# Miniprotein binders against Mucin-6 (MUC6), part 66

Target 1, 185 residues: Mucin-6 (MUC6), of Homo sapiens (Human) (q6w4x9r395to579)
Amino acid sequence: GHCSLEGGSFVTTFDARPYRFHGTCTYILLQSPQLPEDGALMAVYDKSGVSHSETSLVAVVYLSRQDKIVISQDEVVTNNGEAKWLPYKTRNITVFRQTSTHLQMATSFGLELVVQLRPIFQAYVTVGPQFRGQTRGLCGNFNGDTTDDFTTSMGIAEGTASLFVDSWRAGNCPAALERETDPCS
Short names: E, the ipSAE of ESMFold2; O, the ipSAE of OpenDDE; V2, 0.75 times the mean of E and O plus 0.25 times the DockQ between their complexes.

## First folded at step 12 (miniprotein)

Design m2 (from ug4 with E23L K24E E26L)
Fold by ESMFold2-Fast, scan of step 12:
Structure m2 (fold): chain B 185 residues (1-185), chain A 83 residues (1-83)
Amino acid sequence: as target 1 above (185 residues)
Amino acid sequence: SMKRIRVYIEVEGDPEKILEAALEILEIAKELGVEVFVFVREDGLTTVILVEGDEEKVKEFVERVREILKELGAKVEVEEEEL
């Protein structure tokens, strides 16, 4: 299955349902029992410089018990807060430069992430067939039915994207974003 | 530099009470300036709370969270990792 985060604010789920949202927080893209050590893929959105009312993807995070891999729009890759030179390899994850404009995170457990750095920061998530019907988050449930792709973290199918997106916030969103944008901090 | 740590908290208990506690826990994290991620597993029974930050602040967070969860009768397992 394929999920995409494109054009700053557009998402296409694993079941090919497109939607747009406006948010400034860290959101869970993908949770699954198929991810080892309680792994989760997350997306960080912030206000866009191209429009005051738009939001844009600024970083993608893979978080597990042992790793916090952050790939930012500034082409910085960190794990557990330490900057890493590419290619970077752990036991199950390799991050490398696929092209001059793209980074790839390959895993041993059926998850692949491709990040476009330029001209627009975008992300593409690929999961193997073992993930079918086993995913939760902004990328949908991967069950072959688009009518329930807006299933919230509490298991409720919503008709609108806004309630769905809000349910997938990962932690302390507003205060962290305000602190990050303060130039004197 | 200041030492940073990550603490992984696995919680089992009454889901309604844990959800109530999660809102309070997120406010404590905001107050202390620590980074928190909260996940509910697909089983709907186990909540995972992962916190990262300065050692002193994270330890204060964990102490306050343990007290809240203890009052709820929740089963709690905690793992600490140096970053």
Scores: ipSAE 0.023, ipTM 0.483, lowest interface PAE 7.2, mean pLDDT 75

Design m20 (from zg14 with I18A E20D A21L V64L)
Fold by ESMFold2-Fast, scan of step 12:
Structure m20 (fold): chain B 185 residues (1-185), chain A 85 residues (1-85)
Amino acid sequence: as target 1 above (185 residues)
Amino acid sequence: SMKRIRVYIEVEGDPEKAEDLALKIEEIAKELGVEVFVFVREEDGKLVVVILVEGDEEKVKEFLERVREILKELGAKVEVEEEEL
């Protein structure tokens, strides 16, 4: 299955349902029993340029009990807050430069992430067949039915993207932001 | 810099209370200046709230004390695992 985060704020789910949202926080893209160590893939959104109504993807995060891998639009890769030179390899995850404009995170557990750095920061998520019917988050439930792709964190199918997206907010925004109050609170 | 830790908390309880619990936890984290990530997943037909909190050890410990008080009132089953960063 394939899920994409494109054009700043457009998402296409694993079941190929497109939608757009506006938000300025960290959101859960993918959660699944197939991810080891309680892993979750997350997306960080912030305001785009000079427009208050537009938001854009600014980072993608893979968080587990032991790792917090952040790939930022400024082309910095960190794990647990420490900058890493590419290629960067852990036991189950390798981050490397696929092309001059793309980074890839490959895993041993059937998850692949490709991040486009330029001209627009975008992300592409690929999961193996073992994830079918076992995903939750902004990328949808991967059950082959688009009518329930807006299933919230509580298991309720919503008619609007805004309620769906808000339910997948992953708490407060990253501490790296220099703001006195977290806009995601 | 102070020692930083990450703590994993897994709470098994009533599904109807999971969203309210997540909001309260996020509010406490904001007050203490710690990073928190709250996830809800299904396990054997139950909703499980997973909390990952990261920050300076002193602040994370204070966060844990406040969260434990809330969880005690709910009668929830709780697992806690700590890792130094």
Scores: ipSAE 0.013, ipTM 0.443, lowest interface PAE 8.0, mean pLDDT 72

Design w1 (from vb2 with E27W; at its last look DockQ between E and O 0.67; V2 from the best seeds 0.00; counts 0 for: pae E 1.6 > 1.5)
Fold by ESMFold2-Fast, scan of step 12:
Structure w1 (fold): chain B 185 residues (1-185), chain A 112 residues (1-112)
Amino acid sequence: as target 1 above (185 residues)
Amino acid sequence: DIREEVKKLLEESRKLIEEAKKAGDEWAVRLLEIAVRLLEEALKTGDPERISYALLFLSMALITAAEKKGDPKAVELLEKAQELLRKALEENNPELIKEAIKLIKEAAELLG
């Protein structure tokens, strides 16, 4: 399965349902019992360019009990608040420069992430077949049916993207991320 | 000739992929496949920085295999190779790349 975060704020789910939204928060992109150590993939959105009426992806976060890997549009990669030289590896995850404009995160557990750094920050998520019907978050439920891709964090299928997206917010957006990555804290 | 030495490492890496496949080590296969792709792309450009980066990734892939096998000598060689490659990038010194390749070859032989 493939999920994409493209343009400023366009998303295509694992079941190929496209939508767009306006948001300035951290959102849960993917949760699954197939991810080890309570792992989750998250997307950070913020205001973009000179026009603050538009929003765009600014960072992708992989969070588990062991790791908090942040890949930002500024081409900085951190784990648990520490900047890492690329290529970087943990036991089950590696982050490296795939091309001059793309970073890739590959894992031992069937999740892969490619981020385009330039000209616009975009993300592409790939999951193996073991994830079928076992995902939740902005990327949808990967069950082969697009009619329930807007299933909220409470398990309710919504007709609109805005309520769906809002249900997948991960705490207070800039303050929560800043607190966790601040080396002085 | 760094390019010829890298070509030899590329062939050894392909052999290690086949060994990892036989062992059912899917993660090692994936890491080595990434390393092979990066090395092939670096060779096309001939850019020492890209070659150094691809070799850094190969050394990481091999360290993962060495740790799983419990081979501390291979790990030590690969860690030294990584230090040389990072220094080669900082100093723009291709002679350090040649030294790193020798260490990576020795480690690969221990793992094969």
Scores: ipSAE 0.722, ipTM 0.877, lowest interface PAE 1.0, mean pLDDT 84
Fold by ESMFold2, look of step 14:
Structure w1 (fold): chain B 185 residues (1-185), chain A 112 residues (1-112)
Amino acid sequence: as target 1 above (185 residues)
Amino acid sequence: DIREEVKKLLEESRKLIEEAKKAGDEWAVRLLEIAVRLLEEALKTGDPERISYALLFLSMALITAAEKKGDPKAVELLEKAQELLRKALEENNPELIKEAIKLIKEAAELLG
């Protein structure tokens, strides 16, 4: 399963459902019982500075009971708030520079993350087949059915991306209001 | 020179991948495969910084294998190699790279 976060705030789910949103928050990309230590993958979006409504990916976070790994657009990698020299490894996670423009996080539990640092900060999430039907968040539920990929945190299938995305906010953030987004952008 | 020694290390690393597969150590296999890929790309460029970085990753992968095998001598050698490689990157010192390669090869023989 592949999920992507690309420029223009575009997302493609594990079931290949594309959508776009604009919001300034941390969102849950992926939760699953297959992630050890209550792990979750999150995405941080902020204003892009090009218009009132545009937002862009600024960081990706892997959070568990033991680690909080942050990969930010400033090319800094931290774990639990401490900057790390790459290549970096915990017992079951490694973060390293794949190329001059890409970082990779590989794990022993079937999660892989590739982050493009330049020219545009983008992220690509890959999960192994053991995750099938066992994911939730912005990357969808990985069940082969695109009609329920917009399932909210309460288990409700929504017809719009904005309601779905807003349900996956982590913490206290403003909702992505229609007037803050440009439907034609 | 360093490039020839890295090519020899690549051959040794490929053998260690097969041994890790036979031992069922899937995490070590994954890490070693990444290390081989990084070394191959570094050799294409000939850039000592990229070579040192790839060797740092290889050392890290071998420590993982050494810890599972319970070989503290191999871990000690690889930790020393990492110290040398970090210093080589900071100082742009190819002599430290050659010394680190010798330590990595010695550790690889213990694991083989």
Scores: ipSAE 0.625, ipTM 0.856, lowest interface PAE 1.6, mean pLDDT 86
Fold by OpenDDE base, second read of step 13:
Structure w1 (fold): chain B 185 residues (1-185), chain A 112 residues (1-112)
Amino acid sequence: as target 1 above (185 residues)
Amino acid sequence: DIREEVKKLLEESRKLIEEAKKAGDEWAVRLLEIAVRLLEEALKTGDPERISYALLFLSMALITAAEKKGDPKAVELLEKAQELLRKALEENNPELIKEAIKLIKEAAELLG
């Protein structure tokens, strides 16, 4: 399964369903029992301009009971708040520079992450076949059916991206917007 | 010739992968496989920067093996190699890459 976060506000699920949203929060991209130690992959979005529609991905976070690995747009990698030199490794995760513009996170449990640093901060998530039908979050449920990708954290299928995305907020943040609204409103 | 030296390191790394497999160290195998892939990709273009990234990763992978084997000398060599490689990236100095390769080779010999 391949999930992509591109163009600042575009997402393509594991089942290849594309959608967009504007939000300034941390969202759960991927949660699964296949991730050890209650692991989850998250995306941090923030304002990138003056209008409400100018939002972009600014960091990717892998959080477990033992690690909090943050890859930021400033090319800083931290674990549990401490800056780490690349390449970096734990017992089952490694983060390294692949090219001048790309970082990669590889794991022993079937999760892969590629982060493009420039010109736009973008992320690409790959999971192994063992994750089929066992994923939750903005990347969808990886079951081969695009029609049920907007399943909320409570297990309810939504028709709009905004409500779907909001259900996967990791904190108390403003509601996400699916469509561009009047910047003066 | 940096390319020729990297090719030699590739062969040595492949041998170390086999050793790691025999030992049942799956994570070590995975790290070394990544290192090999990065080196192979770097060799396609000969880009000193990509070579440096690959060598940094290889050094890290080998440090893991050295620590498990209990070879502090190998660890020291590899840490020094990483320092040189970082400098090489900052200064765009291929001579530092060559020096790093020497250290990595020496460490690999200790681990083989």
Scores: ipSAE 0.861, ipTM 0.942, lowest interface PAE 0.5, mean pLDDT 94
ESMFold2 (binder alone), look of step 14: mean pLDDT 84; pTM 0.831
OpenDDE base, look of step 14: ipSAE 0.838; ipTM 0.931

Design w18 (from vb2 with R37Q E41F; at its last look DockQ between E and O 0.79; V2 from the best seeds 0.00; counts 0 for: pae E 1.9 > 1.5)
Fold by OpenDDE base, second read of step 13:
Structure w18 (fold): chain B 185 residues (1-185), chain A 112 residues (1-112)
Amino acid sequence: as target 1 above (185 residues)
Amino acid sequence: DIREEVKKLLEESRKLIEEAKKAGDEEAVRLLEIAVQLLEFALKTGDPERISYALLFLSMALITAAEKKGDPKAVELLEKAQELLRKALEENNPELIKEAIKLIKEAAELLG
């Protein structure tokens, strides 16, 4: 399964369903019992301009009971909050540079992450076949059916991206927008 | 010639993978396989920057093996190699890459 976060506000699920949203929060991209130690992959979005439609991906975070890895445009930060020289490795996770603009996180448990740093911060998530039908979050449920990809954290299928995305917020943030909305209208 | 030296390291890395498989060291196998892939790609492009990144990864993989084997000399050599490679990237200096390769080769010989 391949999930992509591109163009600042576009997501393509593991089942190849594309959608867009504008939000400034941390969202769960991927949860699964296949991830060890209650692991989860998250995406951090922030303002990239003055309008509500000017939002972009600014970081990817892997969090488990054992590890916290934050990949941003400028640095990789681990559990102690310190920037690390690459390549960096833990027991099951390795973060390294492929090129000057591309980072990769490789794992022993079937999760792969490629991050493009420039010109646009983008992320590509790959999971092994063992994850089929066992994923949750913005990347969908990886069951071959695009119609149920907008399943919320509560297990309810939503018809809009905004409600779906909001259900996967990792903190208290403003509601996500599916389209550009004039705040004065 | 950096490319020729990298080719030699690539072959040596493949041998180390086979040894790791025999030893049942799954971590070493996984890391070295990634290193081999990075080296192959770097050689294909001939880009000194990509070569440096590949060698950084290889050094890390070999450090992991050296620590398990209990060879502090190999670890020291490889850490120095990483420093040189980082400096090579900052200064765009291919001579530092060559020096790093020498250290990596020496360390690999200790581990073989």
Scores: ipSAE 0.723, ipTM 0.883, lowest interface PAE 0.6, mean pLDDT 94
Fold by ESMFold2-Fast, scan of step 12:
Structure w18 (fold): chain B 185 residues (1-185), chain A 112 residues (1-112)
Amino acid sequence: as target 1 above (185 residues)
Amino acid sequence: DIREEVKKLLEESRKLIEEAKKAGDEEAVRLLEIAVQLLEFALKTGDPERISYALLFLSMALITAAEKKGDPKAVELLEKAQELLRKALEENNPELIKEAIKLIKEAAELLG
C-alpha cells in the first residue's frame, strides 16, 4: 500500500481516501504490530507561507524503542538527536539521498519512505502486503474499504477528517522538532 | 570512462549479492540490492550527482562487509572514496568520481 502527504497539507490514505489537513502538531501516520520495537511513523505539521491558516509538513519521524530518526525540511537527518552524514544505517534501517531533491528511508520490515525536499516538502509511504488490515493512524487502516478510513485512535469511524486527525495527535507536539524559542508557532 | 566503470561495479555488486545470499547475510543482501538499484538509475541518466549518490551507498555497503571481515585497509580506502565523492558533489567535479571508483575497486579486490 501507498500513502502520500503532498502539497503541504493533503493526505491520501492506503485505501486511496483523500483529505486536507489543517492542524499544527506531531501526528501518528502509521502504527502497526508489524513495526518492530513499538515502532511508529509520525508527521510534523506547522504553519507555512503567507497565510496563518495554512499548514505544511515540516518533518517526518520514525520512532521506536531504539531509534528516533527525524528527516526535516531543512535537509537535516538526525537519530536520537545527533546529526548524521548520509548514507546512514542501523541494522534494519538505511537513510540515503536518492536524488538531489529526494531522500529515502528503507527498512528490513516492509516499510519504505521517500521524502521530497524541494520545491515542496512531501512524503510517500509504502508498506508491504503484511500490513494489510494492520495499520492505524493518518494513513488509514489499509483494509480495502475507504468508508472507515477516518477511524480515530479510539476505534470509532468518523464522518469528518478533523475529528479523525485530532485523535491522532502525539502528546508531545511540537516538541519533536526541538522548538526552543517559539513553541507556539 | 566513468560509465564503463560504473557498469563493471554494477556487475560486481550483483555477484556480491549472490555471495551474500549463499552466506545468509541478510543485511548485506539488503544494502547491495539498494546499491544496485541506485547504480542502475545512475547509468540510465548519466547524471554525475546520481553516480556519486550510488557510489556513496555502495561504499557504505562495502565498509559494512570490510568491518565484518576485520579489514581496516579496505575500510580506509572506502572512507577516502566517500570523502572524494562528497567533494565531487560540492565542487561539481567528475574527476574526483574517477578517483573514488579506483579506490572502491581496490577495496573490492581486498574483500574478494
Scores: ipSAE 0.717, ipTM 0.890, lowest interface PAE 1.2, mean pLDDT 84
Fold by ESMFold2, look of step 14:
Structure w18 (fold): chain B 185 residues (1-185), chain A 112 residues (1-112)
Amino acid sequence: as target 1 above (185 residues)
Amino acid sequence: DIREEVKKLLEESRKLIEEAKKAGDEEAVRLLEIAVQLLEFALKTGDPERISYALLFLSMALITAAEKKGDPKAVELLEKAQELLRKALEENNPELIKEAIKLIKEAAELLG
């Protein structure tokens, strides 16, 4: 399963459902019982233009009871607030450069993250087959059916990306509905 | 020839993976398998930048093994190799890659 976060705040779910949203928050990208230590992958978006409708990915965060690994667009990698030289490892995670423009986080539990640093900060999430039907968040539920990929944190399948995305906020930030919105967002 | 030397390191790394499997060292197997994958792709492209990043990863994998074995000389060689590789990337200087490979090979012999 593949999920992508591309420029212009575009997301493609594990079931290949594309959508776009505009928001300035940290969002839960992926939760699953397959991630150890209550792990979650999160995406941080911030304003990239002159209006609220222009947001872009600025960081990806892997959070568990053991680690808070932040990969940010300034090309700094931290764990639990400390900057790390790459390649970097924990017991079950490695973070390393593939090239000057691409970082990879590889894990022993079937999660892989590739981050393009330049020219545009983008992220690509890959999960193994054991995750099928067992994911939640912006990357969808990985059940082979795109009609319920917009399932909120309350378990409600929505028809619009904005309600779905707002339900996955992971911090105190304004809801996307409080901002000027493009009907196609 | 850097490409030939990388191919030799690949073969040695594959042998170390088999040894790690026999020893039940799951971390070494995981790290070395990633290193082999990176080296194989780097060799396929011949790109000195990819070679340098792959060798940086291999050096970290070998440092991990050297620390478990209690071999501070191997750690020293591998840390020096990483410094050379970072400088090779900064200066765009493939001659430093050759020097780093020699140090990595020496360290691998100590661990073998």
Scores: ipSAE 0.585, ipTM 0.852, lowest interface PAE 1.9, mean pLDDT 87
ESMFold2 (binder alone), look of step 14: mean pLDDT 84; pTM 0.841
OpenDDE base, look of step 14: ipSAE 0.565; ipTM 0.822

Design w19 (from vb2 with R37I E41D; at its last look DockQ between E and O 0.79; V2 from the best seeds 0.00; counts 0 for: pae E 2.9 > 1.5)
Fold by ESMFold2-Fast, scan of step 12:
Structure w19 (fold): chain B 185 residues (1-185), chain A 112 residues (1-112)
Amino acid sequence: as target 1 above (185 residues)
Amino acid sequence: DIREEVKKLLEESRKLIEEAKKAGDEEAVRLLEIAVILLEDALKTGDPERISYALLFLSMALITAAEKKGDPKAVELLEKAQELLRKALEENNPELIKEAIKLIKEAAELLG
């Protein structure tokens, strides 16, 4: 399965359902029992410099009981708050530069992340077949049915992205979610 | 010149994958397989940056193997190779890539 975070604020789920949102928070991108040590992939969104109504991806975080790996649009990679020279590895995770504009995080457990740094910060998530029907978060449930891709953290399938996205917020965020559509932005 | 040296390291990396498989070293297999993909891409482009990234990754894979074998000489050579490769990227200096390749080859010979 492939999930993408593109164009600053566009998301395409593992079941190929596209949507956009205007939130400025850390969001659960992927949770699964297939991720070791209570692992989760998270996405950090902030307002873009173009318009106060627009948001953009600014960092991707992999968090487990052992690691907090942060890849930011400033091309800084940290683990547990310490900056790392690339390539960097833990037992099950490696982070390295593929090209001058692309970083990759490869794992032993079927999760792969490619981050485009320039010209626009974007992320691409690939998961192996063992994740089918066992994912939760902004990337959807990976069950082959797009109609329930907006399943909230409470297990409710929504018809629109706003409640879905809000349900996957990680921690306290002082700004309220913005409208998903803004004709004047 | 550099392309031919990269091709030789690619062949050695494939050999090391087979040795790691025989040893049941799943981590080494995973890291070396990534190194092979990066080296193949670098060989196709001939881009010094792409070559440097691939060699940095290969050096890390070989450091992992060297630490498991308890070979501090191989680790020292590979850490020096990584310093040279980072300097090559900073200075846009392909001569430093050649120096790094020599150290990586020496370390690979020590590892098998």
Scores: ipSAE 0.657, ipTM 0.873, lowest interface PAE 1.4, mean pLDDT 83
Fold by OpenDDE base, second read of step 13:
Structure w19 (fold): chain B 185 residues (1-185), chain A 112 residues (1-112)
Amino acid sequence: as target 1 above (185 residues)
Amino acid sequence: DIREEVKKLLEESRKLIEEAKKAGDEEAVRLLEIAVILLEDALKTGDPERISYALLFLSMALITAAEKKGDPKAVELLEKAQELLRKALEENNPELIKEAIKLIKEAAELLG
C-alpha cells in the first residue's frame, strides 16, 4: 500500500483515493496493530501564508512508547527532542539521507517512509501486505475499497474529507477545511 | 578513482551479507542490503554527495555488525570514516571521501 502527502494539502490513501484539506494540526496518518509498541505515524500541518488555503506539511512524526522521531522541513531529525546525526538507527527504525533532497525512514516491521524536502515538503508512506485491512488514519484502511476510506476514528464512514480529517486530530486545533473560505463571509 | 574504490566496497559488502546470513544476524543483513542499493544508485551518477550518503550508511551497517562481533577496532575505524564523510559533505572535498574509503575497507577486512 502506498499513501502520499503532496502539494501541501493533497492526500492519496492506500486504496488510491485522492482528497485535499486545509488544516493546521497534527493528524494521525497511520495506526495499526502491525506497528510495534503502539506505534503511529503522524503529519504536522501549519500555515504557510495568510489565506486559509495556504497550509502545508511541515513535519512527519513517528511516535511509539519508545521513540518520537520527527522529520521536519528544516532537515532536522530528532528523537525524543534530541537532534540526531544521519544516518540514525534505533532498534527497529533507521533514518538516512538518500539524496540531497530526500530522506528515508526504514523499519524492520514493514513500514517505509520517504520524505522529499525540496522544493515542497512531501511524504510517501509504504506498508507491506501484512497491513491489509488493518490500517486507520488519513491514509485509509487499505482494504481495496475507496468508498470507505473516510472512516473516522470512531468507525463512522463520512462523506466529506473535513469531518474525516478532523476525527484524526492528535490535539486541539481548528477545524479542517476542504476548500478556501472567506473569513469575512 | 573513487568510483572504482566504491565498486570494490560494493563487492565486499555483498560478501559480508552472505556472512551475516550464515551468522543469523538479520539486522546486519537488512542494513547491508540497503547499503548495497544506495551504493549501486550512487555509482549510476558518480555524484560525490550520493556516494558520501551511501558510504555513511554502509559505515553504520558495518558498525552494527562489528558491535555484535565484538570488534572495537572496526567500530573505531568506521566512526572515524563517518566523521570524514560528514566533513567531506560540508567542504565538498573528495579527498576526504577517499580517506574515508580507506578506513571502511580496513574495517571491512577485519569483519570478513
Scores: ipSAE 0.757, ipTM 0.898, lowest interface PAE 0.6, mean pLDDT 94
Fold by ESMFold2, look of step 14:
Structure w19 (fold): chain B 185 residues (1-185), chain A 112 residues (1-112)
Amino acid sequence: as target 1 above (185 residues)
Amino acid sequence: DIREEVKKLLEESRKLIEEAKKAGDEEAVRLLEIAVILLEDALKTGDPERISYALLFLSMALITAAEKKGDPKAVELLEKAQELLRKALEENNPELIKEAIKLIKEAAELLG
């Protein structure tokens, strides 16, 4: 199963359903009982353009009871807020650079993440077959049916990406768009 | 020729994978198999930068194995190799890659 975050604001689910959204928040990208220690993969979006409504991917976070790994442009930060030299490992996770522009997180539990840092921050999530039907979040439910990939955190299948995406916000996210000013607006 | 030196190091790394399998060291097998894949991919391009990143990963994999074996000399060699590889990347200096490979080979022999 493949889920991709491309072009700043585009997502393609594990069931190959494409959508686009804008929002300033951290969103749950992938939750699954197959991830140890209540693990989750999250995506961070922030303002990216001249318009207050345009946002793009700026970081990906893996979080469990044991680990917190934040991957943003040129930084990997761990549980204690410490920036790490790569390659970095725990017992089950390695984070390393393939090139100056690409880094990879490989795990022993069937999750792989490749991040393109430049020219545009993009992420590619790969999960093994044990995840089939066992995922939730922005990457969808991986059940082979695109009609219910927009299933909210409350279990409601929505017809629009907006309601679906908003349901997967991680914690309370203030509406940052209404608080910014642009002297040219 | 850096490519020839990396090919020799690949052969030694594959030997260490077999030793790790016999010893039941699943972490060493996992890390070394990733290292081999990275080195093979880097050789296909011939890009010194990709080779350096692959060797950094291999060095980390070997440090992990050396710490389990209790071999501080191998750890010291591998940490020096990592310093050289980071310098090679910063300075865009492939001669430092050759020096790092020599240290990695010496450490691999201590572990094999």
Scores: ipSAE 0.394, ipTM 0.772, lowest interface PAE 2.9, mean pLDDT 84
ESMFold2 (binder alone), look of step 14: mean pLDDT 83; pTM 0.823
OpenDDE base, look of step 14: ipSAE 0.750; ipTM 0.895

Design w21 (from vb2 with E41T K44D T45S)
Fold by ESMFold2-Fast, scan of step 12:
Order: structure tokens, then sequence, then C-alpha cells
Structure w21 (fold): chain B 185 residues (1-185), chain A 112 residues (1-112)
């Protein structure tokens, strides 16, 4: 399965459901019992340029009981707050430069992350077949059914992205913005 | 010729993948397969920075294999190679790359 975070604020789930949101928070991108030591992949969004009405991806975080690996749009990679020279490895995770514009985080447990640094910061998540039906977060549930891809952290399938995205906030931050040009509905 | 020496390391790395598979060293297999892909791309590009980076990755992969086999001499050679490669990148000095390749070859022979 493939999930993508592109163009600043566009997401395509593992079941290929596309959506967009506006938010300034850390969001849970992927949680799964297949990830060791309570691992989770997270995405950090912040204001795009000087506009507070538009937001974009600024960092990707892999967090477990042992590691907090942060890959920033500034090409800085840290683990547990300390900057690392690439290539960098832990027991099960390797972070390295795939090309001049792309970093890759490869793992032993079926998760792969590719981060595009330029011209726009973007992320691509690949998971092995063992993750099928075993994922939660912004990338969806990977069960082959797009109708329940907006399953919230409380287990409720939503028809719209806004409540879904807000349920996956991982920090003390404001609710995702809905852009409405006509409030009458 | 750096390119010919890197080609020889690429072939040796492929042999070491088979040895790691035989030994059940899944971590070394994973890292060496990445190293092989990076080395192939670097050779095709002809870019000294890409070659240096691919060799840094190979050194890391080989250290992983050496540690599992309990070979401190191979680890020492590879750590020295990494030091030279990082210095080569900082100074833009290809002569340091040649020295690093020699150390990596010596370590690979100890492991193969």
Amino acid sequence: as target 1 above (185 residues)
Amino acid sequence: DIREEVKKLLEESRKLIEEAKKAGDEEAVRLLEIAVRLLETALDSGDPERISYALLFLSMALITAAEKKGDPKAVELLEKAQELLRKALEENNPELIKEAIKLIKEAAELLG
C-alpha cells in the first residue's frame, strides 16, 4: 500500500481516497500493531509562507519508545533531539539520501518513507501487505474499501475529511480549518 | 581509476549479500542491497559526491556485517574509511576517496 502527502496539503490514503485539509498541528499519519515498540508515523503541518489561511507539510516524525526521528523540510534529520549525519541507522531503521532532493527512511518491519525536499516538501509512505486492515491515521485503514477511509480515532467512519483529520491531532493545537465561501447550507 | 575500483567493490558487495543471506544476517542483507543500488546509481552519474555517499553507505552496511561476525579489524578499517569519506566531501578531495576505497576493499576481503 501507498499513501502520499503532496502539494502542501493534499493526502491520498492507502485505499486511494484523495482529500485536502488546512491545519497547523502534528497529526498521526500511521499507527499499527505491525509497528514495533508502539511506533507511529506523524506529519507536522504549519502555515504556508505568510498566509495563515493555507498550510503545508513541514516535517515527518517517526516516534516509538526508543526513537523520535524527525525529518524536516530544512534537510535536518534528528533522533531524540540530536542532529544526525546521513546515512544514519538504528537497529531497525535507516535514514539516507536517495537523491539530491529525496531522503529515504527504510525499516525492517515493512514501512518505507520517501521524503521529497525540493521543490515542494512531500512525503510518500509505503507499507507491506502485512499492514492490510491493520492501519489507522490520516493514511486510512488499508482495508480495500474507500468508504471508511475517514475512520476517526474513536472508530467512527465519517463522510467528510474535517472531523476525520481533527480526530488524528497529536498535540495541543487548533482544529483544522474548513474553507467555506458560502456559509449557508 | 576510481570508477573501476568502485565497480570491483560493487561485485564484491553482491557476493557479500549472498554470504549474509547464508548467515541469516537479515539486517546486513537489507543494508547491502541498499548500498548496491546507491553504488549503481552513483557509477551511472559519475558524480564524485554521489560516489562518496554510496561508499559511506557501503561502509555502514559492512560495519553491521562485521559486528555480527565479531571482526574488530574490519570495523576499524571501515570506521577509518568513513572518516576519510566525510573529509573528502568537506574538502572536495578525490584522493581521499581512493584511500577510503582501499580500506573498504581490505575490510570486504576479511568479511568474504
Scores: ipSAE 0.578, ipTM 0.836, lowest interface PAE 1.9, mean pLDDT 83

